# Designs tried in a protein design chat: VH-VL binders against Probable ATP-dependent RNA helicase DDX59 (DDX59). Part 1

No score or structure here was measured in a lab: all are predicted.

Target 1, 164 residues: Probable ATP-dependent RNA helicase DDX59 (DDX59), of Homo sapiens (Human) (q5t1v6r416to579)
Amino acid sequence: NVRQIILWVEDPAKKKKLFEILNDKKLFKPPVLVFVDCKLGADLLSEAVQKITGLKSISIHSEKSQIERKNILKGLLEGDYEVVVSTGVLGRGLDLISVRLVVNFDMPSSMDEYVHQIGRVGRLGQNGTAITFINNNSKRLFWDIAKRVKPTGSILPPQLLNSP
Positions, changes and structure headers below are counted from each chain's first letter, unless a header gives other numbers; antibody chains aren't numbered by Kabat.
F, E and O stand for the ipSAE by ESMFold2-Fast, ESMFold2 and OpenDDE, each averaged over both directions (binder to target, target to binder). V2 = 0.75 x the mean of E and O + 0.25 x the DockQ between their complexes.
[cut] marks letters that were taken out.
The coordinates of atoms that the task and the answers printed are left out; those that the model quotes come from them. Centres of patches stay.

## First folded at step 6 (VH-VL)

Design s02 (from i10 with heavy chain D105Q; framework fv_zimberelimab)
Fold by ESMFold2-Fast, scan of step 6:
Formats: sequence, structure tokens, C-alpha cells
Structure s02 (fold): chain C 164 residues (1-164), chain A 122 residues (1-122), chain B 110 residues (1-110)
Amino acid sequence: as target 1 above (164 residues)
Amino acid sequence: QLQLQESGPGLVKPSETLTLTCTVSGGSISSSSYYWVWIRQPPGKGLEWIGSIYYSGSTYYNPSLKSRVTVSVDTSKNQFSLKLNSVAATDTALYYCARGLRYYQWSYFDPWGQGTLVTVSS
Amino acid sequence: QSALTQPASVSGSPGQSITISCTGTSSDVGGYNYVSWYQQHPGKAPELMIYDVSNRPSGVSDRFSGSKSGNTASLTISGLQAEDEADYYCSSYTSRSTYVFGGGTKLTVL
């Protein structure tokens, strides 16, 4: 139930590409879950989303306290946040949130984590989209990505297909 | 505070391989938040980006130097290194290492090392 | 890769404003908001003055400002002071996932 899209995006281009996605009326269904691979990245990207797009954004990572996570969960349920930037571990209650759009700003380090992250989409019988940015930083996973995604009918970047 | 320090030979003979090392202190090169950069400046001339390396080991090189340049990281020593093959007199320059931020503010290099002068001469 | 175009030199008197241009193409300066400016005093490493076109790092005087129009980025220094005498370099990300520097501008405070 998850439409998987893989895009070739170099690191300096990722922020602009994310903003294009968030401004796309066909894709944007808040809350949008954005996954990054580090805590500093979650904080900085969340700030950039708020500053540049005006969307209500918050970061979630291991340094957020239990009280902060509880407040974020409450805010999400009340519509206070439109974009959540996370390092992958959402925490108590937040792991149960169903979204219609996931953006893997950073490709996870394993396919198990990838499956877990895109699994936030399409719950409760709803269709959704998972968009993942890849570049040479994730080349060790190119074969596994192609094996997983090709059967879904999604178009893969030539850079991925020509590498394995 | 974060500091970068270049080290290597001050003199290299033509056709040899130049090897420079940058030692990072006050921060970790294993951090996924940053990437690490080599930049050079021939005496009396401008700056030239040589290449960058990410925590993942992925590298990006100046096309003019790509056939001769290799950048690598040694996480156990908190260092990254530049190898430039087949040097010529035109490779004489001050060589700088610097840090780049991978997220918001990607386009800048800060801090920089003090630079190390490499002279290519017989 | 070709260097971005900067004037070789610029001059001003204390208290004046000067502007240094940095011209590229739609594949670098014009295509991205990833322009930075560096100040280099003789015998010293470059120091970041401006990043992402117009942002100042902590500790950089508000006399320094950056802007961009089309393929040209500009560094403006207001209230010119003797210590501003230095070489200035612009830098931009490119569509080839590389970085390019300008040729540099020597600022003389007369």
C-alpha cells in the first residue's frame, strides 16, 4: 500500500528537493514524516523547514526527553505540527502515528530500517507515498534497493541501475 | 573548540606522490553531520577546491584533479588525508583542510586549518 | 573548472561602502543559494564572512552583507575600516556536485 519512489539527490540538493515535495499539492498531506541519519540534521532541517516554508515543524531524536516526546505526540494529534523530522526512533506512542507521506531525506543504513521507516505510510487502509533520496553515500545498498523496489513498478534512477 | 591541523612534507620531488594529513581535535570525523575538505592555494594565486569526503567514505573530487587525487579517512586517529599522484611544479601551493556542514549551511567551509606549504621542486 | 569572475581589485576610503561582485552561470551562482565569501589577510587562512548568499556567522561584523541577483552574487562592506584590507573570495556549489571559487579580489583601504 506504499508507493515507493527513489530519487537520485546529491546532498547539497536535498533541502531544495524536500521543499519542492512539501510544496507539491498532490504529495503534501500533513503530517509529513522526514527521516534523517543524525540528531543535528533533524534539528537543523526542522528549523530550515519552519523558516523557509512556514510549515509547523518539529524534530524528534534520542536527546528529546520523555516529556518532550509526550508534548510532541499531543501536538501532532491536535494538528500543531505539519512536518516531523526524525532520526528513525519516534518513541512511545509516536511509533503508532500513521502518515500519508514519508520522505527519507537520508537513505537508512540498512534495508530493515528502510522497511520500518516506509511502514509509517499506508496504515488503516490508506494509500501513501514514500520518497527516498539516494546518492553514492548509499551505494552498498543499491542492489537491495533495486531488488525491493523494482517489483512495485516504480522507476529507478539510472545511477542506481548502472552501478550494481 | 574544533581545530584542524595539516601535516606533511614541505618539499616533494616531481613525479612523486604528495601525502598530507589533517588532524581533527575537539570534534569527531565520524559525525554524520559533517564532511571534510581539501583546498589549495598556489603562491600569489586564488583558492582551488580539491575534494571532499563524507563520514560514509563517499568522495567528490575536482574534475581537473580527479585522475590524480584520493581522499581517505582514518576514524581511529580522527584524521583524513590527501594523496596527490604525479606531482609537478604547478602543484606547489598552500594546502588547507576544512570542515563542511552536511545540512542547512552546506555551502561553506568552517573552520579551516592554518595551511601547510608544499613545494614541488627537484 | 573555470573560476567565478571577480574584479581583481577594489578600493575605498574609511567610512565608505564598497561592493565586490562574483559572477558565474545558471549551473553555479544562478542555480543555487549556496554562495559563501571568505576574507584572507596576508599570511593567514581564509575566514568565513558570509554563507548561503546572505547569512553571517557569529562574530562577523554586520558591516558585511551578501546578496544575489541572477548569476551574480555580491559582497558589500559598509563603514569601511583599515582592517578590512584583505583578499576576498567567493565560492559556489555547482550542478556537477563540486565547488568553485572566484579568482579573488584585493581590497585596498586608502
Scores: ipSAE 0.090, ipTM 0.694, lowest interface PAE 5.8, mean pLDDT 86

Design s03 (from i10 with heavy chain D105M; framework fv_zimberelimab)
Fold by ESMFold2-Fast, scan of step 6:
Structure s03 (fold): chain C 164 residues (1-164), chain A 122 residues (1-122), chain B 110 residues (1-110)
Amino acid sequence: as target 1 above (164 residues)
Amino acid sequence: QLQLQESGPGLVKPSETLTLTCTVSGGSISSSSYYWVWIRQPPGKGLEWIGSIYYSGSTYYNPSLKSRVTVSVDTSKNQFSLKLNSVAATDTALYYCARGLRYYMWSYFDPWGQGTLVTVSS
Amino acid sequence: QSALTQPASVSGSPGQSITISCTGTSSDVGGYNYVSWYQQHPGKAPELMIYDVSNRPSGVSDRFSGSKSGNTASLTISGLQAEDEADYYCSSYTSRSTYVFGGGTKLTVL
């Protein structure tokens, strides 16, 4: 029940592409969960989202204390955040939230992580979308991505399909 | 404390391969927060971006140099390197390595190495 | 040829303000907010003065400011001092996931 979209996006173009997605009225259903591959990226990107789009955003990563994560969870349930940028370390309770849109700003390092991240979408019969940005940084996973996503009927980037 | 230092030959003969290495100290080259850059400057002329390499090993090259250039990383030595094939006199330049920051500051090349002069001459 | 157009030289006297332009296309300067400016003194490596159009790194004087309008980015130096005499280079990210530099501007402080 999750629509999986794979987009070829080079690293410097990712921020602009994310903003386009967040401004798309058909896709944007807060809270949106955005996954990145590093803590600095989570902090910087959540700041950029807030500053550029005006959306209420927050970062979650391993350097956030348990108390901070609990406060973020309360804020999410109360509608205080529209975008959450995470390294994948959500913590207890936050793993239970369901979202309508996940953006893997950075492709996870493994397919297990990928499955866990998109698993936040489309639960309990809801329609949802998972958008994943790929480029040559994820080349080692291209076969596994194609194998998982092709059966869903989604269109894959030519760069992924033509990779050796 | 983060420092970048170029090393390599000061003189290379035409048609040979130029190999330069940048040693990173005070920080990790394998951090996903950063990417690593080669830039050159012919004497008395402007700056030219050569190429960049990411933590994943992904590379991006200046189209004018792409057929001759390779950038690689050696995470065990905390180094990244430039190989430029089939050099000519027009490749004579100061060669700099620099660090780029992902996510926010895409035009942020800092710090830079001191630069190393490479002369292509017989 | 450089991809970005800068004036070859600019001059001013101490205390004056000067502006250096950097003109590209919609595929670089006009398409992205990833413009940087570097200062280079003779015999030295370039030093980052401005990044992402208008941001200053820590330690860079607030006499340096950056802006952009359409396909043209500008570096403005106010309260000119003798030590500002240097070459200035702009740089931009491009739609091809590459970086290009301007030809450089020599600033002379009278």
Scores: ipSAE 0.207, ipTM 0.700, lowest interface PAE 4.1, mean pLDDT 86

Design s04 (from i10 with heavy chain D105E; framework fv_zimberelimab)
Fold by ESMFold2-Fast, scan of step 6:
Structure s04 (fold): chain C 164 residues (1-164), chain A 122 residues (1-122), chain B 110 residues (1-110)
Amino acid sequence: as target 1 above (164 residues)
Amino acid sequence: QLQLQESGPGLVKPSETLTLTCTVSGGSISSSSYYWVWIRQPPGKGLEWIGSIYYSGSTYYNPSLKSRVTVSVDTSKNQFSLKLNSVAATDTALYYCARGLRYYEWSYFDPWGQGTLVTVSS
Amino acid sequence: QSALTQPASVSGSPGQSITISCTGTSSDVGGYNYVSWYQQHPGKAPELMIYDVSNRPSGVSDRFSGSKSGNTASLTISGLQAEDEADYYCSSYTSRSTYVFGGGTKLTVL
């Protein structure tokens, strides 16, 4: 059972909003899985989380080697990471990790990917939350987002109706 | 190697519409990492941000220009364009296109095109 | 017109250090770490020197450094060289999801 929250967040406001979420004692349950849409973003955001919030953060994307991914998996199991920033490709073994909070920092390019990413929450009877940031970069998906999320009882941002 | 090149008319009459195009080579405009940006510089004066566009068509505009400006993207041609309506002499400037890293803490403009001079004169 | 305040000019001798200030408000420079600096030689396009307050792009000399305190960002150029003579512009993101430039500073190497 995943609580789906859709927030209107412009690109430059996303970092601050993420930090607010990570500092919210009701929402923060490590490890938090944060999805971005590019490898550069995963590396830079992971570094920013560590430097600004002090939380132990790591990036995961297609350029991470098998050895690096094994080390990340080991670290996650040992509690060495509190925030994981990923492009959606977690890799071998890491896909088995269940979390209580997912933040889609960038709305994925398709609804199939959206469902896949929020599906990391609430496994094995665990309740959790998926927070997704949207803005006009995702306007082609507004209809599909509304169709998927309305039945859950979640309130959609007014900006979806006022899209230029 | 990524390169940006502006093109368009060097002279536009007052009240007409200015149209400029930026051609991107050595890289794809359909990149989730970047915005594509227009910046201008009147002769002997400073820089002014006009607007930015994401390859999906999302735009951000300078509020002082928002009523007159439209930025569009053509991913099939690897180009983006600026239309500025109802031009006046104060719109005379060098117009630059640039790439902007998407609006995170690492936002900046690099690389820039060489710039194209647009003169608004009767 | 630019919203960020820079001195109109600054000068120094070869080998010395100079600092250029860029002052805004809590809704731009003071509220965000999205300050960048650009160098413009006469007749040329601006070139990125510093981004996100203090980071250098690949290829930019370590003589260039950036910092921020409150509502004021600073660009420092150490070991001043003749080719540093140029106009320098700061830029910042704003709370209105826009970008604003400083008025520019002309650096003269004496």
Scores: ipSAE 0.261, ipTM 0.723, lowest interface PAE 4.3, mean pLDDT 86

Design s05 (from i10 with heavy chain D105G; framework fv_zimberelimab)
Fold by ESMFold2-Fast, scan of step 6:
Structure s05 (fold): chain C 164 residues (1-164), chain A 122 residues (1-122), chain B 110 residues (1-110)
Amino acid sequence: as target 1 above (164 residues)
Amino acid sequence: QLQLQESGPGLVKPSETLTLTCTVSGGSISSSSYYWVWIRQPPGKGLEWIGSIYYSGSTYYNPSLKSRVTVSVDTSKNQFSLKLNSVAATDTALYYCARGLRYYGWSYFDPWGQGTLVTVSS
Amino acid sequence: QSALTQPASVSGSPGQSITISCTGTSSDVGGYNYVSWYQQHPGKAPELMIYDVSNRPSGVSDRFSGSKSGNTASLTISGLQAEDEADYYCSSYTSRSTYVFGGGTKLTVL
């Protein structure tokens, strides 16, 4: 049982929107996974989360060793980290992890990746939330997003329907 | 080293369409870390942002130019281009291409091309 | 949107400090921490000096610093040197998902 939320967020506004979510007592429930589309984004955003919100945050991406990634994920589950910012490639290695909040800071390039990422929330009888940021960079997936999310009863951004 | 180089006609007649191309070398235009920008500067005057294009093909335009401007990307040639319709003498300027960086800051334009002068005259 | 407001010129002597202001609105400079400053020498392309209000790219002298208060951003150059003589432009992201530049400030070092 996962709550899916789709928000229209222009790229420059995404950091501010993420910080609003992390400061919202109703939405923020650790452990948290934030997905980005590039390694540089994972490093910079995890540092910004730490500096601005004070939350224990770290990045995961391909330049971190398998041992480092395993230790980070263990730390996330044990409370040593509250927020992990990860690239999509490492999402496939997270098959055994369950978190309470997923934020797709960048919309993935395919619906298969989207489903895999939100599948990390709400497991083992826990309620969870998945929040995904979209804008015109995701235009190719607008129809697929609407098709997937509409049946859940979630409200979709008007911009999604106004941009053929 | 990442380099950007503008190319196009030095002279365009009034009412014609100006086409400029920026060639990117030393890096991929398809990288999701970056976006690509056109900026102009009339001789002796200030800078004006024209438009931007993202790796995904999404475009953003200066509202004062939006009806006349198209920015496009050709990933096979590692290039992006500017088309400006119905040019007038006021479009005479140095035209620069530049790289924008996602995540660092949304007015972080680096590097810039050398600029190419476009004169609108008969 | 409208261009940001900068003084047309500023001047200083070697070793002094000067400050260049950049004034916008709550929809650009006041609304976002995405203000950058560019230096342009005659015949050259602009070069990034400051980004995100106060951050310096690697290779930029620590004599250059940026700040912001309300709708006004400022570039300060300390220990003024002859090579600092150039045009300086501020830039900001806007609430309309666009970019605006200031009119430019000519710095003269005498």
Scores: ipSAE 0.325, ipTM 0.748, lowest interface PAE 3.2, mean pLDDT 86

Design s06 (from i10 with heavy chain D105P; framework fv_zimberelimab)
Fold by ESMFold2-Fast, scan of step 6:
Structure s06 (fold): chain C 164 residues (1-164), chain A 122 residues (1-122), chain B 110 residues (1-110)
Amino acid sequence: as target 1 above (164 residues)
Amino acid sequence: QLQLQESGPGLVKPSETLTLTCTVSGGSISSSSYYWVWIRQPPGKGLEWIGSIYYSGSTYYNPSLKSRVTVSVDTSKNQFSLKLNSVAATDTALYYCARGLRYYPWSYFDPWGQGTLVTVSS
Amino acid sequence: QSALTQPASVSGSPGQSITISCTGTSSDVGGYNYVSWYQQHPGKAPELMIYDVSNRPSGVSDRFSGSKSGNTASLTISGLQAEDEADYYCSSYTSRSTYVFGGGTKLTVL
């Protein structure tokens, strides 16, 4: 069971909101998976997490080799990483990991990808949280987000509900 | 190799609308890694941030200018533009466009265009 | 009007060190580690020298360093050279998700 939280977060405020989440002892359950929409973003945001919060952070994207991804998976299991920033392309082995917190820093481009990303939270019988940042960049998906999230009882931001 | 180039009128009459365009070459304006910025500098004075536009189309403006400013992007031409309404002599300045990095760091601009001088005079 | 306070001018001799201050509030310089410094030579666009308080972009001399204490950020130039003569501007992100600049400091290398 995944608690789905949708937050309205403007682009300049996303980094501050992420750091607030990572510093919240009630929400922060390492390792945390953070999803972004581009490779450069994954590298830069993982660097920012390390420098600003001191948390052990690493990026995963399509330019990471199979060997690099295997080493990241091993590191995750050994506690070497507390935050993983990914473009959604996790690769073999990493797709099987289960975490207690996912943050979609950028809303994915499709609902299939959204479901895949939040599916990293817990497994059957385990609880977890998925927090997704939205703003006008995700307007195309507002209807689909509302259809999926409303039945769970989660509160949706007014900006999403009032969008034409 | 990434370059920004401002273009627009060198002279605008008081009360008219100033329109400037920034052409981006060597990189894509639609990249989610970046946002795009207008900054101005009156002759002999300091720098003033005008506004920013993100790849998503979201805009943020200097509160002192917000009622008069619109920034927009044209991804097909790899350009972004500034419109400043109801100009006065105090809007005479060098106008720069620049790039911001969205993920880290948030606060710096690099590269900058060469700047274009706009004179507001009758 | 400048939101951040810088001295109007500073002077030094070749080989010396100089420091330029940039003072704001807890809602900008004091509240965030997002201070940048720009160098502007006459007739040219500003160039980034320091970002995020103390980081140098590739290609910027290690003679340039940045720091922050409370609400005041500082740019230090060591081993001062004639080509360092320029205007220097600080900039900061704010709690309102805006950007502000200092009034600028003219560095004269005597």
Scores: ipSAE 0.137, ipTM 0.695, lowest interface PAE 4.6, mean pLDDT 86

Design s07 (from i10 with heavy chain G100H; framework fv_zimberelimab)
Fold by ESMFold2-Fast, scan of step 6:
Structure s07 (fold): chain C 164 residues (1-164), chain A 122 residues (1-122), chain B 110 residues (1-110)
Amino acid sequence: as target 1 above (164 residues)
Amino acid sequence: QLQLQESGPGLVKPSETLTLTCTVSGGSISSSSYYWVWIRQPPGKGLEWIGSIYYSGSTYYNPSLKSRVTVSVDTSKNQFSLKLNSVAATDTALYYCARHLRYYDWSYFDPWGQGTLVTVSS
Amino acid sequence: QSALTQPASVSGSPGQSITISCTGTSSDVGGYNYVSWYQQHPGKAPELMIYDVSNRPSGVSDRFSGSKSGNTASLTISGLQAEDEADYYCSSYTSRSTYVFGGGTKLTVL
């Protein structure tokens, strides 16, 4: 049970839009998983979240050890962390039913990764939300995004629908 | 040590196309964290953003120049280029290339090339 | 598209503090925390002094500080020194997904 929201967000506006989401009482349900497309982005955005919003934020990516990643994820699920910024490397064996909000800050390079990332939402008996930022950098996937999201009843950005 | 270096003609005739190239050294242009940017400065005047390109080919242009400007990227040569069509005397300027970090420091351009003067004259 | 408004010139004596304003609208300076400031000495490329309104890059003196109130961003230089004499430009992201620069301010150290 995941509500899929697709937002048109240009790269310079993504940071501000993420902060608005994290500060929105209706949307913010910690723990929050934020997905980015590179390790540098994970580290820098995690620092920006902590500095600007005051939320407990940490990055998780391939340069973190297996033990570190496991401990961060367990802390996230048990309420010790409020935001984790990840390149998608969270580790297997996770019970994903406790996660309420995912933000795809960068659209993944494939629909398989998209499905895997939003699949981290969906605690039974509660509403969950996945918010994905798109812009022209994801043009290759526009048709697949529309095909997957339209049946859910979500309103799609006109920019996505008007691209060839 | 990341460096950017502009190259191209110092003189171009009115109505012709200006082509400039920026060569990136000491780092890769194929990074998902960065945009690559053209900025110009007419002699004795202020700075004007021309446009930005992502390594995937996505572009953003100054609306006042959009009908005349094309920015392209060549990841195999670690270069990006500016084409400005139908030039006039008002296009005479120092042309800079620069890098723009897309995550934390989205509001800034660093580093900059040294700039190359382009004069539009007959 | 239109340039952000900066005073054409500002002056001060060594040791004083000066402030340069950069005024836009709610669609640029007022709407986003993406304001940067650049210092340009004659014959040189611009150098980054402040980014994201108030952050200093490594190597920039703490005499330089940035702030924003409503539609106006400000660059303050304290303990003014002769080498601070230069042109200063602000820049902001806009609601049209573009970047705009201010007209520039010439700082004269008397």
Scores: ipSAE 0.042, ipTM 0.650, lowest interface PAE 6.3, mean pLDDT 84

Design s08 (from i10 with heavy chain G100D; framework fv_zimberelimab)
Fold by ESMFold2-Fast, scan of step 6:
Structure s08 (fold): chain C 164 residues (1-164), chain A 122 residues (1-122), chain B 110 residues (1-110)
Amino acid sequence: as target 1 above (164 residues)
Amino acid sequence: QLQLQESGPGLVKPSETLTLTCTVSGGSISSSSYYWVWIRQPPGKGLEWIGSIYYSGSTYYNPSLKSRVTVSVDTSKNQFSLKLNSVAATDTALYYCARDLRYYDWSYFDPWGQGTLVTVSS
Amino acid sequence: QSALTQPASVSGSPGQSITISCTGTSSDVGGYNYVSWYQQHPGKAPELMIYDVSNRPSGVSDRFSGSKSGNTASLTISGLQAEDEADYYCSSYTSRSTYVFGGGTKLTVL
């Protein structure tokens, strides 16, 4: 019930590609959960989303208390926030309700983390979308990504398929 | 909290190889969020980017220096190093290491090491 | 020669505003919003003042502001103070995945 989209996006192009997704009426289905792998990046990207797109955005990471993180997630579900930028470290074991769009701005360090993050999208009887940005920084996982995603019929970038 | 410290010889003879090491403390060099950078400044002149490295070993070099420069990373020691071959007097400079937050479409250098002066002289 | 063009020097009196320009091409300053500015006092390492054209790190005075128009980025310092006397460098990412710096501008507070 999760449509998995893998996009080749170089690091300097990621922010622009995220804004394109958030401004695309066919792709943007709030609330949106964006996963990054750096606390500073979560704060900066969340601020940039708010300033550039005008969407209500907030960051969530380990420097925020458990109570604050739960309140942010509750706000997301009640429409107080349209986009939450969260670190991948906090994705594991964090109970999130279903969202319709997940963007893995950063490919997680393991396939276990990948499946955990995309598991936040979709509901029984509803299709959701998970978009993951990859580039050469994730070479270690290319085989595992292809092995998992190829059987679903999703299109993979040529750079992934041609990597040794 | 995060600090970078350059180390290496202060004097190198012409035609020899300059080797400098940057030690990262208060944070991990194995972070997927950052590149690690060498920048130099000849006395009384401006800044010149030398090269950047990702913890996986991926590198980007200044084309003007590419034939002489190698940057490497040692994640077990939380260090990265610069090797500059066939040095000449024009390579005399303060050498800085820095962190590059290139991730997320941000490109800036922070923090910087204090810099180490390398003089190329016989 | 530096890849980005800055004036060699600018000067002002306390309380005045000054602006330092940084001119590149469509392959660097004009093509990307990855312009940063660094302040360097004598004997010190450069310190980040502005990133992504106009953003200030925490701890940097709001007297410092950045902007960009076409191929030219600008650093403006308002309410000029004696401690602002320093060298200022701009930097930009390029279409070749490299970095370039401006030649530097010496600010003298008279």
Scores: ipSAE 0.000, ipTM 0.504, lowest interface PAE 13.6, mean pLDDT 83

Design s10 (from i10 with heavy chain L101Y; framework fv_zimberelimab)
Fold by ESMFold2-Fast, scan of step 6:
Structure s10 (fold): chain C 164 residues (1-164), chain A 122 residues (1-122), chain B 110 residues (1-110)
Amino acid sequence: as target 1 above (164 residues)
Amino acid sequence: QLQLQESGPGLVKPSETLTLTCTVSGGSISSSSYYWVWIRQPPGKGLEWIGSIYYSGSTYYNPSLKSRVTVSVDTSKNQFSLKLNSVAATDTALYYCARGYRYYDWSYFDPWGQGTLVTVSS
Amino acid sequence: QSALTQPASVSGSPGQSITISCTGTSSDVGGYNYVSWYQQHPGKAPELMIYDVSNRPSGVSDRFSGSKSGNTASLTISGLQAEDEADYYCSSYTSRSTYVFGGGTKLTVL
């Protein structure tokens, strides 16, 4: 039920594509979760989001305490933050939040992780969108991505379908 | 601390293949956060990007060198390497390896190795 | 001809501010916010001074600042010091998923 969008985005183009999404009135609907694959990336990208777009942004990762992570997610849902950039580790019970837009800036390393991340969208009867950036770094998951996403009616990038 | 060190021959004959290796210490080459980069500088001239590789093996090459260049990564040795085929005197340069950062992808290179001089001469 | 245009040289006196330009096209400098600047002292490897147009790495003096307008990026060094005497190179990502460098600018501190 989640609107799943898969975009072919080469690594050097990801940051520009994220900023385009955040500036697009049709796509940008706070609260927004952006998923990255490392702690330093979460810190640096959230800082870039704030500096470049002016949106209220902060990071979540394992070196933030559970109390800090709870407060950040509460702030996201209450409008104190518009965009949270997180590693996949939101923490115990914190994965039960509901947001309107998820951006997988980095495709997760497994389909289980992917499902958990997009599952933050469209909960509690709300509609939402999940946008995932893929490129050849995620090649091993292409078949599983196609199998998961095709039944939703979403258009898949030809690079994914014409691999390897 | 993270350090990069280039190694390879100081002298290569015209038409042969140049092979250089960059050894990474104080950090992992298999981290998904980084790219690994080769850059060269002919004596007294400016910098020229050669190519980059992600830990997954995805490569990007300077179009002027693409027909002659291959970059590869060996995660078991924490190394990445440059092969440049059919070298000529114009390939004489200091060769640097460097790290690129994925979340500011290809916006910067840091740190750099000290560089290794390669002379192409008969 | 380098892909990005920099002045060959620039000079200033201690305490002054100088600016080095880096001009490209809409397919590199103008199309992306992926401009970096490197300082190279004679006989040494380049060091990162600025990335993503205007960001400083940890340890780089706040006397160094970067900006961009259209197809031209600029590096400004304020409070010029003798130690700033070096070659400066700009770099940019391109629409072909490649990197290009400027020709370099020799800064002389008089």
Scores: ipSAE 0.013, ipTM 0.566, lowest interface PAE 8.4, mean pLDDT 85

